# VHH binders against o75319: the designs that were tried, part 177

Target 1, 181 residues: o75319
Amino acid sequence: GNHIPERWKDYLPVGQRMPGTRFIAFKVPLQKSFEKKLAPEECFSPLDLFNKIREQNEELGLIIDLTYTQRYYKPEDLPETVPYLKIFTVGHQVPDDETIFKFKHAVNGFLKENKDNDKLIGVHCTHGLNRTGYLICRYLIDVEGVRPDDAIELFNRCRGHCLERQNYIEDLQNGPIRKNW
Key: E = the ipSAE of ESMFold2; O = the ipSAE of OpenDDE; V2 = 0.75 times the mean of E and O plus 0.25 times the DockQ between their complexes.

## First folded at step 12 (VHH)

Design M7 (framework vhh_4orz_3; at its last look DockQ between E and O 0.01; V2 from the best seeds 0.00; counts 0 for: pae E 9.1 > 2, placed apart)
Fold by ESMFold2, look of step 13:
Structure M7 (fold): chain B 181 residues (1-181), chain A 119 residues (1-119)
Amino acid sequence: as target 1 above (181 residues)
Amino acid sequence: EVQLVESGGGLVQAGGSLRLFCAASGFTFDYYSMAWLRQAPGKRREWVALITSGGETDYADSVKDRFTISRDNAKNTVSLQMNSLKPEDTAIYFCARQSWDTDYLFDYWGQGTQVTVSS
């Protein structure tokens, strides 16, 4: 079955590029088999994702998929030229250090390999909010030295929705700096 | 406190039927997807059926067309109608609540109810 994820309809499909970064966040795109359960205005497919990015005059150079499941879309539904990386991220708790390190490693690798272009890293979980916002903010804080409240405000504004999980917010604001190596 | 209480299990001859019930309390029931899982002796717990807050349903291939999940938001209950039962359906059946932000991650389970299908 292809049931619509809980509360998925409540979130804007795609945010805006976060200024001063290479990040853009979005909710999980849903393959065609989900569309029988959606009104036309609610649809957000992999094709719709790329159309919306193009409308912003941007280009994706990497998609990082943080979902814990494989059912939403197939990597084959993406353009063959866009790298795709899955980092299984448990959604009810602050990500562990291994998950944070994998995310940092992927971002740093992308930035090194793409230093001569302006392509974006697209990051999503199911809703493109809590897990996505946590890992993007964790990167900005730990690697770029951004103040926690500034990282959170930038993410919230560009995503168009505020981080909701208090344990994530508390860890970003008051938790330890994680190692980058 | 979140509570999920299963009932309706028992011994049934192959080809027979059972209806399982799950009574939920301690949370806003109609905001959550609910599921049935099962665990046969010596096996890993597996997903059986799911019903979303809006009433959409999904089933494991092994039970499709034989099992029907339903919910009653007014009574805070989830039911599983099991028809054409096979010995392979023998298991402890658990009612579970899905976590809000991830698919198939469950944050609360009931005690389980035993279903035994004799050949």
Scores: ipSAE 0.011, ipTM 0.364, lowest interface PAE 9.1, mean pLDDT 88
Fold by OpenDDE, second read of step 13:
Structure M7 (fold): chain B 181 residues (1-181), chain A 119 residues (1-119)
Amino acid sequence: as target 1 above (181 residues)
Amino acid sequence: EVQLVESGGGLVQAGGSLRLFCAASGFTFDYYSMAWLRQAPGKRREWVALITSGGETDYADSVKDRFTISRDNAKNTVSLQMNSLKPEDTAIYFCARQSWDTDYLFDYWGQGTQVTVSS
């Protein structure tokens, strides 16, 4: 239950806000029980997440959790003021249309309800990179009309790590546009 | 706790055969696809063979028709029969579980077992 995900330590905990968007990506925060297996400087808890976001002079308005497990942290570990949405997303494969739709719907709903503020949509999977990057880019491409390469470049730059999975990249670059509703 | 323990490695001559075993514990074995990976000196780890929870198999091109992966759900074991071994097959072989909740294909593997094929 408390196994540290492979290569989790290799990724920056939190990226930067994607300019022109409300997105910020980060790796999965780990609840306290994981700290026993981490050096102090490696620890990244839900509390640390919010502290790091604050250090960037930003505020989270929504967290979208794309992990396919609930073992990393509990929603109750988050402030009550920040909505938490779980979208179970299987790793290493391109998300299906239903998952994509769920993500888009959540983002659109948030934006509709948060027009009066500048709160961010925090998105994470395990590493906050591949699944996270794909769905964010998919949204930018399909909904915002961003060129695929521009979306990918923007995400990579802001996350501080590049999308690694070729199947995700190929789908973003060459795959069909998915329906927005 | 998820555990994967490999065994059966050793030294063999080219053209020889080995059978590797993996004992799995700490998870519902029959729900997961299992794989054998290998890492040769100076090379990246690569997958060798995959077997789904339903028993479907897939192989890397380099080992196709020579290696056979199988599983026994009753015993929580996965095996790799390696025939017609080549020096190029020399590597540490790992038993691995296919990942569901990570961005990577496999999330757990054992300590590995050394396979050495001499010319």
Scores: ipSAE 0.131, ipTM 0.545, lowest interface PAE 1.8, mean pLDDT 93
Fold by ESMFold2-Fast, scan of step 12:
Structure M7 (fold): chain B 181 residues (1-181), chain A 119 residues (1-119)
Amino acid sequence: as target 1 above (181 residues)
Amino acid sequence: EVQLVESGGGLVQAGGSLRLFCAASGFTFDYYSMAWLRQAPGKRREWVALITSGGETDYADSVKDRFTISRDNAKNTVSLQMNSLKPEDTAIYFCARQSWDTDYLFDYWGQGTQVTVSS
């Protein structure tokens, strides 16, 4: 499939670093083959991602790809120095406990191995919004003890877009803490 | 209540053409990507064509250049024009709505319409 994801153009490419954390969220980068379907100002390739991160005076140390497809870009399109982790998430439904555990384990491992630097964990799904925001907020709530509304507000402000899926918001605010980290 | 109703299926000879229609109701049609999938006897359901809310199209390699998907947002319909039909195109064809904010998930399907291509 080479079509542009539905509503992908409606979202900012990259958010801001979430203060007090190592997280930065963005929408999925699209490899060169998609550029014929985009105006120059709409392009957001893997190269564009790294340029925008550098423009913020930040550096990526890990990318976590939450999409359920490999069609958007290839890991080889990324710099060799940046680890890439794929966690398949379908969307629509709240991520299951196994997925939440994988995400928490990856984040904890990165933080332990990167205590001596300030590199960021980049997280994306297709729009860098619902699946991305859910897993980041779930980590902050369950592991860092952040209040749910504060985690959601921080994500929304830094991403530049508010979480849209009500079932995700409801689970974050009122759902159980997942102790499978 | 979301409903998708297919029509236009039938029996055609190899090399012939057929046009399928899908009437959608119960949701804001122009907000969603729509797709056609097919299932031949004893085989898994496979994706055939997709059209985004903005009108961008995508096709499986097996039907590229033979099939054309289109939509009419004023009438809440999606269509599949099938040309140069082959016996291997014989299948039940399903209209489907792509779930928002997913990469590969269709959340509503029609009952399907049978297409049979004789050799």
Scores: ipSAE 0.571, ipTM 0.793, lowest interface PAE 1.7, mean pLDDT 92
ESMFold2 (binder alone), look of step 13: mean pLDDT 85; pTM 0.855
OpenDDE, look of step 13: ipSAE 0.027; ipTM 0.226

Design M8 (framework vhh_4orz_3)
Fold by ESMFold2-Fast, scan of step 12:
Structure M8 (fold): chain B 181 residues (1-181), chain A 119 residues (1-119)
Amino acid sequence: as target 1 above (181 residues)
Amino acid sequence: EVQLVESGGGLVQAGGSLRLFCAASGFTFDYYSMAWLRQAPGKRREWVALITSGGETDYADSVKDRFTISRDNAKNTVSLQMNSLKPEDTAIYFCARQDWDHDSYFDYWGQGTQVTVSS
């Protein structure tokens, strides 16, 4: 399928680094084959992603791709120096414990291996909003001890868009803490 | 309450044409991508065509250049014009709304309409 994802144009390509963390959220980059369907100012390729991160004086050290498809771009479109991790996340429903723990382990592993630098963990789903925001906030709440409302506010402010799925917000605010140790 | 209701199915000779309609209600229709999927006897459901909120269309290779998907946002309808029909197109055809937040998930479905193409 080469159609542009629904509502993809409605969201800012890249948010800001979340202060006090190594996270930055963005919408899915689209490979060259999608560009014929986009105005020049709407294009957001893997190359555009890295250019926008550099414009913020930041550097990516890991990309976590939460989409349930491989049609948008290929890992080969990314620099060899930036690890890529795919976590197939079934949208709509709140991510299950296995998905949450995979995300937490990837983040913890990155932080352990990158103590000597300030490189960022880039996280995206299709829009860089609901699945992305849920997993980042879940990490902050469960691992870092951040209050749920504070985690959500921080994500919303830095992404430039508010989490929209009420079941995700409800789980973050009132659901159980998923402890992985 | 989201509802999708298909119509227009029937029996047609190979090489003939049919037009399917889907009437949508209970949501802001022009915010969503709409799709047609089909299920042939003894087979899994397969995607046939999609139209985005902005009117961009996409098709499975098997129906490319024969089928045309369109929408009328004023009437909350999506249609599938099927030309040069083949016996292999025989299936129940489903109208579906695409979840905007999930790459290939369809969150609401109609009951389907039968299309039978005789040799």
Scores: ipSAE 0.555, ipTM 0.771, lowest interface PAE 1.9, mean pLDDT 92

Design M9 (framework vhh_4orz_3)
Fold by ESMFold2-Fast, scan of step 12:
Structure M9 (fold): chain B 181 residues (1-181), chain A 119 residues (1-119)
Amino acid sequence: as target 1 above (181 residues)
Amino acid sequence: EVQLVESGGGLVQAGGSLRLFCAASGFTFDYYSMAWLRQAPGKRREWVALITSGGETDYADSVKDRFTISRDNAKNTVSLQMNSLKPEDTAIYFCARQDWDADYGFDYWGQGTQVTVSS
């Protein structure tokens, strides 16, 4: 099954770097086999991702892929110089504590190893919105002490789209801080 | 809130055709991908066909070139045209809704409609 993900065309390919952080969010890149179903201006391949990041005068140092599938693109489609990490998340449900811990550990590890550069952590799910925004905001709230509303506003502004899942928003605003470090 | 109702199942001879219908209510139908799955006696449910909100289609290899999924957003219906039916197609066929930001699985299902293909 190689269908274009539902509503994928509705979202901007890549957001802006979130100021004061190393995060940048984007929707899932689609490998060449999907391009037969897309107009030229709708294409967003792994190559297109890196071109758009470079156009912002930014550089990726890590990609965190939150999708529950490997059908959209292969890690081998990415430049060999950029580490790729898969954290399987299903969507719909708020990510569990184990998933949140994996994400925090990966981010903290990257930051420790990249103190001497300004490379970005690229995070995506299928749309680069709900799962992506939740985990980035959860990190900012729990690890960096950012107020929930400020984290959400920063993500929404930089992604160019607002978090849509009310259960995710509710958990960020009123849920417990996960200190599983 | 969400309701999916299948119809159109029945008994057919091998090589024959059937068209299944799914009537959807309780949600904004044209925002969601819709799918057909089937379950044969004593077997697990398997995905058969999917249609996105925009009308893009996808099929399991076992039914490719024989089945056609379609939708009518004005009537909130999904249809499955089944041609060149085989005894192996005998199953209960389920209509399902796919959550737009989930990578797999379905959040709502109908009761199913029985399809029996005889030799």
Scores: ipSAE 0.358, ipTM 0.644, lowest interface PAE 2.1, mean pLDDT 91

Design N1 (framework vhh_4orz_3)
Fold by ESMFold2-Fast, scan of step 12:
Structure N1 (fold): chain B 181 residues (1-181), chain A 119 residues (1-119)
Amino acid sequence: as target 1 above (181 residues)
Amino acid sequence: EVQLVESGGGLVQAGGSLRLFCAASGFTFDDYAMAWLRQAPGKRREWVALITSEGETDYADSVKDRFTISRDNAKNTVSLQMNSLKPEDTAIYFCARQYEDYPSGFDYWGQGTQVTVSS
C-alpha cells in the first residue's frame, strides 16, 4: 500500500554521522507514489536522502534496510553505485542473534572493503530509531567495546531522537554480549 | 491484551450501504493506525482502508470514492462507511491494528463480520 507509516512525520529525516564511526541513521525514504499524502516540505524520497547526506558533506557507501516490508521504496530507486542490503527485522522485538550477527558481518565487510575512503554506512528501519539504534549500539558495544550508556547517548545525540523501546535499552545495558570476533 | 470486535455486517442488495464498527480495547488506541481488511471465499485477505493516528486516510483502488474510514478516539472505535456496494465486495471484513513493520503491517485482527452483497 501507499499509506504512510505511523508517526513517520514525527521524526527528523536524517541524523548526523556518529563521530568516531562510519554510521549515519535515517527514517525510511518513501518512493514518489507516497508523495500525494505529503506536503512538499514533508517529502523524503530516496533522492531527498542523498541530497541531505551531500548537504552534510558526507557520502553513502552502503544502505542497510531493517524494515520487514519492501513497499516503501525499491533498491532500483537508489544510485547504482551504492550497495543495498535488506535485513528483515520485526518491530517491537529485540533482534535475534542471527539478525545481530548478519548486521555485524555486513558492517565488518564494508569497513574492510572501504579502508581507502570515508564513505558511510546508512542504517534505517521505519523511523530510524529503535531497530536502527539497537543494532548500531549492539555493534559498538560488542565489536568496538563501547560502554552501553555511551553508545546509546552517542546514537541519541546524532539521530536527534532518543531510543524509545525500553526492552531494547534494557538488552543493550544488561543483555549478553554477542562476541564472535 | 488487545481485543478488536467488529459489528455491522449483513446482507444488502447491490447499490446499497452498510456501516461497520470496530470496538478496540487493551491498548492506547490513539497511538495506532487502524485498518479494515477483507477476505472473500477462497481468496487471500486484502487491505481495504487505513486511518492513521493523526486521522489521515488511505484506500485500496477498488473501494476509493465508495468507502470512508473514520475513528472516534474518545470511544476507541473505528468505522467503515460502505456505499454503492457491489457483489465483488462480498467478504468477511476484519478490523486490524497497524504498528511497525510486522509481516503485512498488522499485528492484531478481530474475528470478522460477514458482508454479503446480492446481485
Scores: ipSAE 0.016, ipTM 0.288, lowest interface PAE 5.6, mean pLDDT 88

Design N10 (framework vhh_4orz_3)
Fold by ESMFold2-Fast, scan of step 12:
Structure N10 (fold): chain B 181 residues (1-181), chain A 119 residues (1-119)
Amino acid sequence: as target 1 above (181 residues)
Amino acid sequence: EVQLVESGGGLVQAGGSLRLFCAASGFTFDDYAMAWLRQAPGKRREWVALITSEGETDYADSVKDRFTISRDNAKNTVSLQMNSLKPEDTAIYFCARQDWDYYSGFDYWGQGTQVTVSS
């Protein structure tokens, strides 16, 4: 439906590019049907997303949508030039290995095909915080060898909000590295 | 007013089957992912199965290949078919409307229905 996701207004629409990476995180864009329930300054449509990325002098090359629904916007609402990948992820539990592997493969594939440009991987869930932050940090730790606390701090600073789910934070800090085979 | 009402729980012997139902009202049902969660005495609530608004399904490893979640958008119902039940499946089963970014992961819950599996 047309109901605004709970707490969606509490989060800034788009973070900043995470320095040294190709990641940028944001909250879910809401299609036009939601705008009648929003003040003009609260609107964040797919068009608004691309305008805000452009304002940062950045360009999206991929969107990874981690929401467990299609009600917020449709892939057809995005520019045809930007690939869209849906990875259904459940929020309250740590993502399973299959979900983590799908995310890593999508990121690795993008980076391999985009060596000659500086386009970004945009990642979002509903708030662009917990599932989004977990999977980005998991990638940085497992694939890039970043220290867990450094990955979390980098994400929190660039997103403008701190990861909230303690089980996610604990898994990132103390959990096993997930090796893809 | 959003309401979720579970039914179909009961006592069953190990190896048996039960089908749980959830009747939803007060919202546009086909726009939301729906889930079943369970809580055994003294244990934390755990997610069991989810069905997206598009009909895609996902299951916890503990119930994979034994449980099947389905939905009927015309009747605003979610069902959980439980086969090959084990004593460890004993729990109160809750129907929930999914909002995965809330602290609990869900914004509305039913009252729950008791499932007891005897050995």
Scores: ipSAE 0.013, ipTM 0.189, lowest interface PAE 8.7, mean pLDDT 87

Design N11 (framework vhh_4orz_3)
Fold by ESMFold2-Fast, scan of step 12:
Structure N11 (fold): chain B 181 residues (1-181), chain A 119 residues (1-119)
Amino acid sequence: as target 1 above (181 residues)
Amino acid sequence: EVQLVESGGGLVQAGGSLRLFCAASGFTFDDYAMAWLRQAPGKRREWVALITSEGETDYADSVKDRFTISRDNAKNTVSLQMNSLKPEDTAIYFCARQDWDYLTGFDYWGQGTQVTVSS
C-alpha cells in the first residue's frame, strides 16, 4: 500500500514530551516508498522521527505502535538500539481491557528498566491522536492517579491536537478505572 | 473493482470444525492486513481475528486457541480455521480489509457467510 493515510498530512509529525511523564506522541512514520507522494516538507520517515526527537533534546527508549497494519513502516527501519512493541488496536473503538493491560505492562516494564536515564516512550497510532491519546491518558488516570480532564488537557496541549473521538473522551471522563495492572 | 467474497460457512454440531475462506480481488493483497469479524443475532459486530501484511496474527479472547487465521498471498486468500465450535460462535462471519483511517476501521468488507453451531 502506497496510499497516504486519510488526513495524515493534517497532523503535526511529533508532539512535545508530556511534562512529568516519559511519554511523547507522534503520527505514524512512513517508509521511503511513500516519499514520491509527498513534498519534501511533508516527509516523515522513521529517520525523520528520530531527528525531530533529537531536535527537542530528547531520546527514545521504546516505540509502542498501536496501528493494525505493517504497511507504513517495518520495525527493521528503526535503530536496533530502540525496542519496538506492536499492540494491535481497532480504530474508532475504545481499546478493550486486554489491550489496556498490555499497554500498562509495557510502560511499567520500561520505567523499571530505565529508572537511571530519561529516555522517552514514543506512542503512535495512524494520526498519533485518538488511540494514542486514549491509552496514554488511561495510563495516567489508572496508574498515576491523574484526574481525567487534566490528563486529556496535558495530552492535547503536548500533542498540539485535541482528542477527536467522543466515545474515547467519554470513557476517560466517566468510565471505570481499570485495575488490570 | 475491489471485492471480498466469503465461503465455507454452514451448519455444524458443537465441538465440530469449519474452515472459512475469503477471496480478495482488485487490489494489492500483500499490502493490507486482513480480518475476520462476526455478528450474532441481536448483537454488534465484533472483531475475531487479524493477520497483518507480514503474517503476524492476533485474536479476540473468546476464540484464542480455537481459531487460526492464515493467508495465501499467491492466491489472494485469507482463511479462518475454526475448531471446537460452540453454539455462541453462531454468527454471520465477514472478511474485511483493514484500514483504520475509515470510520469502521475497515474500508472494504464482504457480504458475509453464515455459521450455525447446533446444540
Scores: ipSAE 0.014, ipTM 0.173, lowest interface PAE 7.1, mean pLDDT 88

Design N12 (framework vhh_4orz_3)
Fold by ESMFold2-Fast, scan of step 12:
Structure N12 (fold): chain B 181 residues (1-181), chain A 119 residues (1-119)
Amino acid sequence: as target 1 above (181 residues)
Amino acid sequence: EVQLVESGGGLVQAGGSLRLFCAASGFTFDDYAMAWLRQAPGKRREWVALITSEGETDYADSVKDRFTISRDNAKNTVSLQMNSLKPEDTAIYFCARQDWDFPYGFDYWGQGTQVTVSS
């Protein structure tokens, strides 16, 4: 398909690194076939993603793709030097415990293997907001011991957009800690 | 003004066949995966078949090898060929447009067409 995701143009392409963490969030990059429907300033290809990260003096070491589709870009569109991990997550629903575990495992594995560098974990869903923000905040709360409101505020500030889904916010603030996942 | 309009439903005896059609308008049809879902009396709505914009297909286990989904991008239609129908296939059948981020989640639905299979 070649249709731009709903509201995709409404969001900043890439946020800033979340201070004190290795996370950076962004919206889904769109492969070349989508560019015919975009003005030059609206384009955000995989190449554009890496250019914007470099403009911030940062470097990606891992991309975690949380979309439930493979239509926006292929892993082959990314630089071969950057590992790509797909975790299929359903939009609008709070990710289940299995998904949360997979995300935590991937992050912990990356950090263990990248102790000697400062490379970032790039995380995206379609808009880089709700599923992305939920899983990053869930990690910070459950693993790093960050207070829920502080995690959410940090994500919102660095992403440049506030988490929109009330069920996600409610789960982060008042939901159980997934301790053994 | 996205609109999906189903047709082709009716009464058929067990072992028979029906072909359902869905006419789509108000969006770029070629860019979306399309699906058929059904809701039997007293049951939850369930996904039956999906076809991607490229023509790749997927089916629920209950209808595999009996149903075939297809699309005609020139006519903005998706169809469902239903063979070897069983009384358990009795349901209202809905044409739906796939949500971008949720292959079994759908953002627009038709009104549905009734399929009744008698024994």
Scores: ipSAE 0.000, ipTM 0.184, lowest interface PAE 13.2, mean pLDDT 86

Design N13 (framework vhh_4orz_3)
Fold by ESMFold2-Fast, scan of step 12:
Structure N13 (fold): chain B 181 residues (1-181), chain A 119 residues (1-119)
Amino acid sequence: as target 1 above (181 residues)
Amino acid sequence: EVQLVESGGGLVQAGGSLRLFCAASGFTFDDYAMAWLRQAPGKRREWVALITSEGETDYADSVKDRFTISRDNAKNTVSLQMNSLKPEDTAIYFCARQYDDYFSGFDYWGQGTQVTVSS
C-alpha cells in the first residue's frame, strides 16, 4: 500500500492562502512509511504540511480530505487540536450535489465557529488541484457570489497550478448554482 | 506477483441478473479500495463501482440502484451483483486495484470477464 500517487511529485506541496478567503490548498500528505520511496527533499508528511503552513505565518483550523482512500495518512497523524473531515470524492467526475452540500456545510460551520480568529481551512485531494479546486471555487461562486472566472483565476494563482480537468472548469463556468439547504 | 482474476460473466436476457467475482492475490487486500470498470465495444473504459477498504461504496449513475459491490477480506474477493441488466450493460468487466483516485487511479487490472445482455 506504499505506492506514490501518479504525478504526485510534479505538484507543489502547499499553495498560498487565497486572499479574501480562509482557504489554502495542498497535495495529499504521505505518512512516514512512504519516506523510504522518496528523497529527503520530496518528503511531504503531515508534519511537513504543518511546518510549511507555519513558515507562511498561517495556522490550520480544519483539514478537509477529499481523497477516496485512507492509505496516505491517518487522522491520528494530525495534531489533536486540528479537526479533520473526510469527504470521499471520486476523481475524474464533477462532485455530486451531496458532496458539494457536505463541503459547504463544513466550511460554513467552521467560519461561524472561528469568527474571532484567522485560522485556515486546508483542503486537499491527491494532487490538491481538480477536486480541491472545484469544491473551493464552487463554494466561492455559490455562497460568496464570486464570478466563476475570478474564482478559478484566484485558485490557480494561489495553488501555483491550473485546474486541469475541462469538465470541472466547464461546470464552474456554465453549470447551475447548487442551492444547498 | 499481484493478480486479479475475474469470473461470473456470461450471456443473460434483458432484465436478468449476474454476479461477478474477483479473486485477488499477491498483496495485502485489506489495505486497498477495489473497483469494477467496464469497456463496451468501440468505447473507453468507464468506472462502474468502488468499495473502500472500510467497506464504503460508490457507483456510477448508470448503474446506481441496480448494481451492488461487496468484498470479503477473509477470502480476498470483491464481487459485483448486477440486477435488472440492460443491453447497454454489455461489456467486458474488469476488476481493478485502486492505489490512487486521480485520473484512472488504478495500478493493477484483471483480464476481464465478458457480459452480454440480449434483448
Scores: ipSAE 0.015, ipTM 0.288, lowest interface PAE 5.9, mean pLDDT 88

Design N14 (framework vhh_4orz_3)
Fold by ESMFold2-Fast, scan of step 12:
Structure N14 (fold): chain B 181 residues (1-181), chain A 119 residues (1-119)
Amino acid sequence: as target 1 above (181 residues)
Amino acid sequence: EVQLVESGGGLVQAGGSLRLFCAASGFTFDDYAMAWLRQAPGKRREWVALITSEGETDYADSVKDRFTISRDNAKNTVSLQMNSLKPEDTAIYFCARQYTDYPYGFDYWGQGTQVTVSS
């Protein structure tokens, strides 16, 4: 549908690069058909996303889209030079092991292929907060060995909003490391 | 305490109409998108219609142009007007509060109201 996602306007469009990582988080960009329902200052299209990344002197090398829909924008709305990966992730519940595995493999593959540059992995769900923050933190904890509270604090600070879903936070803090299928 | 209570279900002939109501309490109704879902015996629950806090609507392809969702924020009520009913619309209809986007994740559900459409 062409309706704006609930609470989408409440969130900062793009966070900052998470220092020591290649991650940057943002809320879902909305294609041109949504602009009739937005004031000019509220617009955040795929083009606006790339402009804001450039304003930070950063460059995207991969976009990982965690939304369970394609109604917000199409891959064709992105520059052909930036790979796009869709991982259909249901909101509200903690992502399952298969989803976590897909995310980790995509990140590891990108990092291996991009050792000679400093391009970023852009990650988003609808608000760029809960599913996005969970999977980024899960990666940092499980693969990079970051302490859960440190990963969460880093994400919250760089995103400009704190993870809201208590079940996500509790899984990150107290849940098992996902190293095995 | 969040509570959603459905009403308006019943038996109707194919081609007929029914209007379902959902009374919501225990939360700031104006802040949430609301939805209707349905479940036929032995089948998975499926999303039917959604209305945002601003009144924007979306519909499953199976009910598009036949069903209309609406809300009354002053009364904390969501309604579903069902026209041109078909036997395959027979199901228990649930009112739900939206938490995430499609598949439209929901955190609270009512007990449901039975709709039976005879051929």
Scores: ipSAE 0.006, ipTM 0.274, lowest interface PAE 9.6, mean pLDDT 88

Design N15 (framework vhh_4orz_3)
Fold by ESMFold2-Fast, scan of step 12:
Structure N15 (fold): chain B 181 residues (1-181), chain A 119 residues (1-119)
Amino acid sequence: as target 1 above (181 residues)
Amino acid sequence: EVQLVESGGGLVQAGGSLRLFCAASGFTFDDYAMAWLRQAPGKRREWVALITSEGETDYADSVKDRFTISRDNAKNTVSLQMNSLKPEDTAIYFCARQEYDYPRGFDYWGQGTQVTVSS
């Protein structure tokens, strides 16, 4: 269906770049067919995403889509020059180790191939908060050695919303470090 | 047009059993997780059980070990087998299609079927 995702309107469309990293988080863009159900100020299409990133004087080099569906927008709605990666995740549970590995591999590959530029990795789920915040923080903790509370604080501040899922927060603070090669 | 139609509700004595059915139409049933929720008089609607498109199941603690959710993709049906029923299980039971991207978020609901458990 073409209904607006639950609580989608409650969230800021795009956060700010997380300083010291290449990450920027946002909520899912909605293709033009959803605009009949939105006021003009509520619209956030793929085009609107790129306009808002440009307004921050930033540039996207990769989009990682963590949603379980393709109904919100299609890869063809994005510029052909920006790589798109789909990692199917469910919103109820902490992402499993295979999902965490896929995310880490994609980030590491991007950073290796983009050492000579300052392009960003854009990460989103439906709200750009829980799954998005978990995987970004998990990367910072496991790969970059950031303390869990510092990673969470940085994400919350830059996203403009605090992680809501207690099981995700608990896993970040007290869970095992995932050593995936 | 998405439609979800529940059946199987009724009056039953405490300790008895009921089986609820939900007939789904208007979408690719195999691609969606399906759920049962209930609403008791004067209470908020609460989630009861979920079955993923892959057949994995999850249950609310209050019904765990008593209720079983299942699906038949050939018939586009999801069912809820309810055993060891208690008066506290009295509610209108709703079939719902899960929205992919939100924990216990649902985008379509049936009309509901009444379950009454007498003591």
Scores: ipSAE 0.015, ipTM 0.223, lowest interface PAE 5.9, mean pLDDT 89

